# Miniprotein binders against GCN5-related N-acetyltransferase 10, chloroplastic (GNAT10), part 12

Target 1, 215 residues: GCN5-related N-acetyltransferase 10, chloroplastic (GNAT10), of Arabidopsis thaliana (Mouse-ear cress) (q9c7g6)
Amino acid sequence: CASTESLTSLTQNNAAEIELKYLVSQHGWDVRRLNRDDEDEIRRVSLVQAEAFHIPLALFDDFFFMFFQAEVLSALLYKLKNSPPDRYACLVAEQTSETETLSSSSVVGVVDVTAQTESSVLRYFPGVEEYLYVSGLAVSKSQRRKKMASTLLKACDVLCYLWGFKLLALRAYEDDAAARNLYSNAGYSVVETDPLWTSTWIGRKRRVLMSKRFS
Key: E = the ipSAE of ESMFold2; O = the ipSAE of OpenDDE; V2 = 0.75 times the mean of E and O plus 0.25 times the DockQ between their complexes.

## First folded at step 10 (miniprotein)

Design n10 (at its last look DockQ between E and O 0.55; V2 from the best seeds 0.00; counts 0 for: pae E 2.0 > 1.5)
Fold by OpenDDE base, look of step 10:
Structure n10 (fold): chain B 215 residues (1-215), chain A 101 residues (1-101)
Amino acid sequence: as target 1 above (215 residues)
Amino acid sequence: DPEARELAWEALRLLSEGEFEEALEKLDEAIKINPENAKAYLRKGLVLALMGRHDEAVRAFERAVEVAPTDPLAYLALAIALELLGDTEKAREALERAKEL
C-alpha cells in the first residue's frame, strides 16, 4: 500500500516539475512559468514589466519609477497568491543556454495569461464560456530584436491548449501598429474596436480587441 | 471596506496590464466608497501621471496629502508631479515637507 502521502508528494513534485518545464523552445528563447518561490525572479519580472511601459521621460525620476515598479510587483504577487494555478500564469522568456550553467535567472521577456469570463468579450463568441486573456507583454530593452514576443505568444497558445481553452483574447492600442502587426502575425484577428466616444476623454487611447480561436 | 479593497486590487491588476483608463475608473469607484483612502489617491495620481495628465495627477496627490498629511510618500509624489508641471517652488515646498516626516 503506497501511502497517500507518497502520492501527494509525487503529485506536488510533478506539478512543480511541470511548472518549470519549458512550454516553448524556439528562436533561441525558452519560455516557462514564473517560479513562484523565486523572489528575485518575481522582482526581475516586475522590473521588466515596469520598464516596458512607456513612462514619460519626465516621470523617469528614479523615485517615481520605483513607486510604479512597486505597484507592478504588488499586483504580480497578488495574482500569484490568489489565482488558481490553472487560471493564471506569468510566463517568462530566457535565452536558451547551450551550457547547463544555471546562470542567474536571465528573464528578458514576460507575458501574463489570465482566465476570464467577461461578457463584453464572450458576446462575440457563442458557445465559449471562458477565454484566456493575454496581457502585460514585456520585452527587455536589451533583447527587443529577436522574435521573443512571438515566442511568448506561442507559449500562450500552448498554455491555452494544455488548459483546454478555445479562445485567446488581448487588447492593443489602435495607434500601436507594431503591436497590432505582432498579434496579427501570431494569428490574432480584430474583433472590436473601442467605441469612438471612449476617445473623447483627453488622454484616452482607443483600443482594439483581438482574438485567436482554436477549432 | 471590502468592496473598496477589491476595487483597489482590480485597479492594480489593470495598471500592471497597461489598462490605465480602466484602472482609473476602478480607483474613482474605490474613492467614491471611501474618500479617506490615501492609497487610492496615490494610485490615481500615478495612473494619471503615466497617462500624461499631469494637472489631474497633482490634484490626486494633493488629495492624498490631505488624507495622509504624515505620509512622506504622498509629499514626494506631489513634489514630482508639481515639477512636471513646472511649479518648481511648490515642488520644493512639498519635498521639504517630505524630509521633515
Scores: ipSAE 0.625, ipTM 0.853, lowest interface PAE 1.0, mean pLDDT 84
Fold by ESMFold2, look of step 10:
Structure n10 (fold): chain B 215 residues (1-215), chain A 101 residues (1-101)
Amino acid sequence: as target 1 above (215 residues)
Amino acid sequence: DPEARELAWEALRLLSEGEFEEALEKLDEAIKINPENAKAYLRKGLVLALMGRHDEAVRAFERAVEVAPTDPLAYLALAIALELLGDTEKAREALERAKEL
């Protein structure tokens, strides 16, 4: 029994160490949590988040971008200040230093993972009290960007396990087959919804709820 | 109103995550509860502008200046949105008001 307890302790320590450093390392990408004590990294992450959703404006692009970036930074700071560390994480992807010639790694990808209890999701999962919501993932057509996105998604799986959640959820645009294929390959499946529930999206691009369950 | 403030926070979170349509829904709910919240109108206009819905962004920024007629940010945002919509004369008028404040 002592040897079993020792192996369990080592496994728990190793899992905690992985959460605090690199959660996933594959395909030339290392994924870890944003360092909340590093002000420069926080600002760099907010810029990456803002650039992923910025829509160019011909005359005053810098104004709306700065406005949006300020709001993104405010949201990131709020989440970091007000969320327990096992209920929110901003995951960052870096090129693997051992396989690159760069003197220092730089953040090139991000995704947010947030514990939620929204009834719009939970009504489809009896017995589930809360879930992890995946948002803000950049999806690109390039091969390197696809592998980065899948690596980020695997890191979400690791957090789900480490934090003891049984359900991951996200939303993808109904007509974005590339994104839906990415999520399907990562183990997410479309959740069938009541037409009345989805009627609030009439006249807009519809999003589908996708989920991934863990035993 | 505390409910409106909670909705505004949810909208900010959704906006930062790129969930623009859901952010608009939360902002509209917050505005219905507290129609004097200039920040909510500004955020709505920003989201609409980022989505390329410039005519709707102008209307949201017009509501922002109505609610906060001394806020230079609201007038500047309105001026820029009007220029993008092609209404150069109204854009100039809004910009002059922002400079005066």
Scores: ipSAE 0.350, ipTM 0.763, lowest interface PAE 2.0, mean pLDDT 78
ESMFold2 (binder alone), look of step 10: mean pLDDT 82; pTM 0.781

Design n5 (from n2 with A49M L50M; at its last look DockQ between E and O 0.60; V2 from the best seeds 0.68)
Fold by ESMFold2, look of step 10:
Structure n5 (fold): chain B 215 residues (1-215), chain A 86 residues (1-86)
Amino acid sequence: as target 1 above (215 residues)
Amino acid sequence: DPEARELAWEALRLLSEGEFEEALEKLDEAIKINPENAKAYLRKGLVLMMMGRHDEAVRAFERAVEVAPTDPLAKLALEIAKELKE
């Protein structure tokens, strides 16, 4: 309900040139675009992005975590500076406030959405020239992580509609059943791309391509 | 070198998207073009550490120190990676 009302409101109001506060509001989570003029928010987002890789790796060293976070921040800054506004967005999730007074320090989930034309994806979708790639889905530890992540993914759907794309794509590690179930529940389907024998190369984690089509 | 810089950016983007193996491919291409770029070796070592390929990461950090022997980040990364491997 809140997602349908939010989408309808955004669609109707975009014709009137108004600012979009939240793309999706549901299950106690509000999702909006990262404020590119807010240096503190940018740094907080890079920390959330980097923490996503730290949580699954309990032996992650503090030095290499900080090194990785610095590189993630560099990538985020570059994308914000060099990407057209309808070809890249960093989406942020905040906990819904009854008073709506939460500051940027309340950002606890993020996802990147990037327009791409990579042949490694397009070869499986004849007639599609571009798609939106969903990457870097990262949620801070929370009792409601699945709902936060699903709300972020719904906001990707909203951007897909607003930017005029028909295809969303992402990759998930084959051995990450929780992520694959999350994406499947969000409407993504596995694209059969790799024979099983190529996925058993020692030392290399297999990733599966998943996609969601609109219209 | 503009081509090496573009490959380094692509590697950084791929790293931030969790596409570590593709990031390594771009870094290796960048290193072929400019084998004296210490930053590319440092990023390669970092990505390999994220993937748990510690022996390979140490070798990448060793190369970073070789091409930039006064770089304190390269020295520190190598020292810590060797200790974690052991």
Scores: ipSAE 0.667, ipTM 0.914, lowest interface PAE 0.7, mean pLDDT 80
Fold by OpenDDE base, look of step 13:
Structure n5 (fold): chain B 215 residues (1-215), chain A 86 residues (1-86)
Amino acid sequence: as target 1 above (215 residues)
Amino acid sequence: DPEARELAWEALRLLSEGEFEEALEKLDEAIKINPENAKAYLRKGLVLMMMGRHDEAVRAFERAVEVAPTDPLAKLALEIAKELKE
């Protein structure tokens, strides 16, 4: 009975090793799962995500930024705690270090991947029961390199394959040509644009549903 | 209320994804179920600020203060939102 403790420690170590394993290493960026046990990394991720949002000029108030960041952190913690490990991942990008020096893991990019069953998306994909939804793509202001965002999206493809999904989906704002071009270059195509009647609400931006299907 | 909790978590998810319009819809649904939910009004105010809808944000924070008059976060959010509106 050299038993359950060794298997649990091996499964925990394997889970931790799997979480730290790079899904993609390309263009000088390494992408892995976020370490769930690293509170500082989780805080760093929430900051990178919060900073990536175009905060209106009127919100250059530190209080509202901190409040927004705290809500982003709360959402991240909730997803990490309540989602099955094969149905949600936060992916982080860091610079490929050539030196074995434990340089402090500087998360510089983030993306969320969530398994979803939304009928509003699935109606366009007969015979697909579930898909991976890509959200929260964020790149640190210091590292606004298109290559990192493309590497993060490539890691979503790897997870899609590993988890046995056939469909990736995301939403982009119709007016965000830069995001739309990034997704198109990553192999996403437009499925639907939000109905014009949704834009009759003053201040609503139209979104475009984009998808990438695997055979 | 389990439904109000689910809506509150979905709104939080959507907010964290930048889906502010959908987050606002979920918050409005949650408020309809529980009109005494100060946290829903606070999040509504934040979402409205993120959308540049400052007048509506002020009204949401006013409701948060009415529901939770002892919450320092609600008071501070209202004060700053008023200052940013001027």
Scores: ipSAE 0.787, ipTM 0.944, lowest interface PAE 0.6, mean pLDDT 86
ESMFold2 (binder alone), look of step 10: mean pLDDT 79; pTM 0.734
OpenDDE base, look of step 10: ipSAE 0.769; ipTM 0.936
ESMFold2, look of step 13: ipSAE 0.634; ipTM 0.906
ESMFold2 (binder alone), look of step 13: mean pLDDT 78; pTM 0.725

Design n6 (from n2 with E21W; at its last look DockQ between E and O 0.71; V2 from the best seeds 0.64)
Fold by OpenDDE base, look of step 10:
Structure n6 (fold): chain B 215 residues (1-215), chain A 86 residues (1-86)
Amino acid sequence: as target 1 above (215 residues)
Amino acid sequence: DPEARELAWEALRLLSEGEFWEALEKLDEAIKINPENAKAYLRKGLVLALMGRHDEAVRAFERAVEVAPTDPLAKLALEIAKELKE
């Protein structure tokens, strides 16, 4: 009686992380991960993020803008250096070059994706232990196209799939109808609105928690 | 203090996301743990200035200068914050 040793071939799903140079290429935009070793690109990203903040012009002396940008850069560098590669990504959008001309790929859009375990979010999603939080969606003033933001959000979906997450979450300002519509069109639904008591602070805008769940 | 440092980095993350109030809360926690954290006061001053809270920004930068009297950024930030208050 020959004992058939079932060679359970451990199919190491070597999911060849095909380093897809681009997570998404659509609408004339290519979205990829920020290169952690490209200091010039990191500086450009920090500028795009800093400029995307609608800080009242009256408060922004050139100095405070530079200081804010430097802090945004410092945060980005910290996240890039101290976060596991499968728990944080900065995604950058660049224009699809038809010509092989190595024109300096100008980063024109940015989004951050971070793995989180915040109980305030997870309470709405029984059986979910962690989610990807989408933040820091920034589009260069020169290139403010809804299509680019939608392409960045689509890249977050791809990353969610690649990392094995089932939930994306983000917060939008309640008064930002344009952002809310963008997220809704990207498949996000309203989960919660910040309590009204949180808006009693002068200048505190109410946020809306939005999520996208994958089956 | 490692905890104060983590809080100060989380505040910076939140700041980079436009979450100024949450950033301020984290900075206040960081300052409570380490009241000699000049960077936390500098960031607090920045957040407050960005919020239009100029008087409070000045106080935060004053504290940054007290903690780090040789930091040129703290001095300059205080000077500019005073000008924005006038």
Scores: ipSAE 0.556, ipTM 0.832, lowest interface PAE 1.1, mean pLDDT 83
Fold by ESMFold2, look of step 10:
Structure n6 (fold): chain B 215 residues (1-215), chain A 86 residues (1-86)
Amino acid sequence: as target 1 above (215 residues)
Amino acid sequence: DPEARELAWEALRLLSEGEFWEALEKLDEAIKINPENAKAYLRKGLVLALMGRHDEAVRAFERAVEVAPTDPLAKLALEIAKELKE
């Protein structure tokens, strides 16, 4: 019971400077911020993001997928480099590690959270000056995706609290009932749909603005 | 050019989020401001190819090769887009 380990590391780290590793741990999933110093993790995240656009394989060339993934990576790197730490996060989900096993889990789910002030959203919320925008929710299809996705969305709630925001917003395709049900079960409500007059291109899908308020 | 940089970032963000129609609009605006922007033509070609608009993708990649004739990515993208067109 007599430990010789010093407590200086604990006294040198106040609560304001300690970064939480896991924002949410539920249903066998741990959600944390992407480690921006881990190049391999950044590349794995960009692949998960790119794979979420499951374009039919018969019509999709492997070269253009790799090109697309490179552009997704470029966007992720730009956000990591150019965003203040309390105005952008890429959240990653991984399987809960066990202490008796030395194996590490790989990233299998992601979501972006970005502070925004777009009038297309704020017009519906008088008195709100900024909000957190949730985008790019992507989960591996092999991982019982609903539980992972809900855990990622709960982590967005935690960031909203930690960063002092009162409003979360996102957009879903109006014809994607599975996604809209997922967001509704997470506490998001429909605010407005894209007007038909804004659909000037053949094949453009309309989106629905959804929001979640906290006080 | 600050306006061109903002358009380029908006286009990249929209592209990475799968908002291809909006990304094309921003890329066209960027090209109007700087017609020598090889990266904008490459991204336009990529988006058009992902949407299955192969004739337009070939034309965008041809413009990328014209602007940056030594860019191996532009040359390869053009070759592959021509194969998909047929």
Scores: ipSAE 0.684, ipTM 0.909, lowest interface PAE 0.8, mean pLDDT 80
ESMFold2 (binder alone), look of step 10: mean pLDDT 78; pTM 0.717

Design n7 (from n2 with K39R L76Y; at its last look DockQ between E and O 0.78; V2 from the best seeds 0.71)
Fold by ESMFold2, look of step 10:
Structure n7 (fold): chain B 215 residues (1-215), chain A 86 residues (1-86)
Amino acid sequence: as target 1 above (215 residues)
Amino acid sequence: DPEARELAWEALRLLSEGEFEEALEKLDEAIKINPENARAYLRKGLVLALMGRHDEAVRAFERAVEVAPTDPLAKYALEIAKELKE
């Protein structure tokens, strides 16, 4: 009764040296890059991205959500077609125990990783010329949402290493304790909050810039 | 104009990432370069509406209708934004 070592164990042991379809496999989740040739997967990912934004229901009209979803799809298509493959990735999470013939509709979590040079971030990191920006972390409702999100964030670490970047950055709202705890547990630290003049006069939530460095 | 195209892309990227205030800044810059860009006004109205800034959204959609009077998206967006303003 021999059990076969899974390929996912190999990726975690020597991820930088092994060319595998999945970047990270842990906690029952497999994370890979979105298949740019699969139109149905692209549309489903854009829906997951759009649905993940928590907008108060009282302010959220179905028309404006559909309009927003169309713009999210447009941005995703643009990034897939116009970004070098080592400067942008849309990462998708799938459940490990699914069958090999599972359709792309099984995508249940996503995150974008984009190489950026924005001064709003770089001003806090002298000597760093570019970084990877983590955005759009979205996980479907699931009993294992926190583990899925952590696996997606680990895949961001893998891309950071593979592409030769030393800095990951993201933004989270101060009021979102669950997200901040998730990012803190993933090794991110707070760098800066939004200026008060953008948040104090209209009641907006303040955002924090968080970062993770590799060396 | 390459500068206006880059600003429009940066705005689209920012709004797709939920960075609404930064997207508005880029849209305003794009509008300054090309005041006849109906898409920029539409995106500005969308972002403002999602933020609950309905008076400003109505004004942005009004500009979109002015520069593209045959665009059914602009007209419908303006109608909905006025209803949400109440």
Scores: ipSAE 0.651, ipTM 0.902, lowest interface PAE 0.8, mean pLDDT 80
Fold by OpenDDE base, look of step 10:
Structure n7 (fold): chain B 215 residues (1-215), chain A 86 residues (1-86)
Amino acid sequence: as target 1 above (215 residues)
Amino acid sequence: DPEARELAWEALRLLSEGEFEEALEKLDEAIKINPENARAYLRKGLVLALMGRHDEAVRAFERAVEVAPTDPLAKYALEIAKELKE
């Protein structure tokens, strides 16, 4: 009987090894876990995430953007500090450098992966107790390439496998055909569309729950 | 209050994911538990502003100023939110 302690130590050691390695390298993009100890990288990630939100141009007051960025940063720091290493990851994409002179590798894409047990999702998947939720997919304005987003999603698949999950889920806006097509091409299928009653709020965009199941 | 803290963190998570409506629900729950939480009102005001709900954003920031009359962020956020309403 291998003790439960030996399995927890192996999962912790595997988690530490995963932090130092690229989960995926493809299409000229390398995807790894965010370094929890790199404050500058964490700040860069929060900026990339904040900039990815379509804040109405009229609201692009520098103050509200800075305030939003600060809250995104606070959320990221909280998740990094308080989440188990096998229950949350922020994944970052950087350009594959051919030259050893990796100057400060600029994070150009981000995605969050969080273990969840939300009944509203699990009701569609009998015998699944938990899933990985994919959120916060952000691509730097300078580097908006579908290939990078696809590489980030592929890294979520790798992480799902490494953590022993069988289900990935995400929500996409119904009107965002580009995002829906990206997720579909990544192997996600539509599970549910938000009920029409959720759209009674002016400005509430309907979301589509999408999932990818592994056998 | 531990529950209000959890709600505030969940709201912050949802905010960071662009789930503004759900973030508002969590903020309203947190405010119901602790109506003297200036930070919850500030976040509510921010989310409402990001949603283009300017009138409601102003009301949230007004409440933040009432709860925290010495907080310069609350005052400034209210001023900017009023300017965005005009």
Scores: ipSAE 0.712, ipTM 0.909, lowest interface PAE 0.8, mean pLDDT 85
ESMFold2 (binder alone), look of step 10: mean pLDDT 78; pTM 0.733

Design n8 (from n2 with L73F; at its last look DockQ between E and O 0.61; V2 from the best seeds 0.66)
Fold by OpenDDE base, look of step 10:
Structure n8 (fold): chain B 215 residues (1-215), chain A 86 residues (1-86)
Amino acid sequence: as target 1 above (215 residues)
Amino acid sequence: DPEARELAWEALRLLSEGEFEEALEKLDEAIKINPENAKAYLRKGLVLALMGRHDEAVRAFERAVEVAPTDPFAKLALEIAKELKE
């Protein structure tokens, strides 16, 4: 009788080991889970995410940006604290250091992966109960490389497999051809375009639901 | 209220994902449950400002100041939102 305690310790140790291991290493980018205990890394991630939003330059008052960043940080901290480790991950991309000496892991890309049960998505996938939603794909302004975003998306595939999910979904802006092409190249296909009636608000950008199914 | 708290966190999630319209819906639901939630109005004001909806942002921050008249952050947010409207 292996004690229930040994299984819980193995699952905790496996979770901790999974957090430190690269899910993907390709194109000069290493992708891992965000370290939940690294406050500086969490702050850096929130900054990268906040900066990735196309806030209209006229609204880029330092105050509103700082306020937005603080709310992004609060959201991230909440997700990290309150989500099961197999239902949420923040993934971070860093440059593969060839040199041992650059200990400063500079997070330069981020993506969120969340387990979801949204009926609006699931209606297109009979027999799927849950999916991984990919959101918050952000790349540092200094390091805007398509290869990093592709590597982040590849890490989402790995995580989908590790957690036993069969479906990844995301929403892209219809007008963002660059994002749509990135996702298409990553193996996502268009499932639905937001209905015309949802775009009745002046300035509402239509989103396209895209998905990647695994056999 | 636990429900209002959950809605507020979901709104933050949506905000962090750039889903501003859906974030607003959740904030409005949270405000309906607790009309005295200054933080919900502050977040609503922020989302509206980020959407370029300056007039509505000002109204949200005005409500935040009404609910929390001693909060210096609410006052500052309102002042800046007014400046962005001009």
Scores: ipSAE 0.720, ipTM 0.913, lowest interface PAE 0.8, mean pLDDT 85
Fold by ESMFold2, look of step 10:
Structure n8 (fold): chain B 215 residues (1-215), chain A 86 residues (1-86)
Amino acid sequence: as target 1 above (215 residues)
Amino acid sequence: DPEARELAWEALRLLSEGEFEEALEKLDEAIKINPENAKAYLRKGLVLALMGRHDEAVRAFERAVEVAPTDPFAKLALEIAKELKE
């Protein structure tokens, strides 16, 4: 039978394989890292990330959306070029296919995972020096959006384990009940809400900090 | 300037994550270290405009144009921000 150390070794070998292709395959969704050599995929992912903030075009000039989109792309490029591979990942979800394809058209969901040390989070977790921050969870049109998002979050759990972190953290808008339920069902618990005085043009009033701990 | 570069990166990260108020704080710190950084003023103006704080956005874009008077992007951003203020 398999020992704890044997399972740990097997997990490390699977991590290397999963990093190159698929970290999680569930419910008809495959989650992998963004292909950093595919400029078309990078551009599409940055657009999906920018659209996730739900900036209404009716209240916003096309110029400022393009400006914002360019800054989101700049941040993505910076992370891809400057982050160690075990401290940042942009995860993409695609529908399971029997034939491999290099087409960027297969990308339908994304999430960022970044190692962070922000005091605004760590002050609630004495003894924790670093955590993985989950951000930019965005899924495109699909009847199975909740299952795709859940699979993306499971891939974050896998990275947390593989990289040796004990804490996952994220922020969800208070008025986004679907997102809060998704994170709660994925094992995240509320830690603190942002002050009531904060609001934003993007239609959100305030956010909650949520976390998931591993022993 | 290493401290200013780190603040600029932190601001860009926060902006890309929708953490606009925190991004403004980092941009203001970066501007204190390097008041000639046109990009920091442009990002500040963008964040303020996205938050609907149009008067403040115009002032930030005015500083960007002052620092980089030949930058057509900064001039266009200022013109559009003035229209939204009205």
Scores: ipSAE 0.631, ipTM 0.893, lowest interface PAE 0.8, mean pLDDT 79
ESMFold2 (binder alone), look of step 10: mean pLDDT 78; pTM 0.728

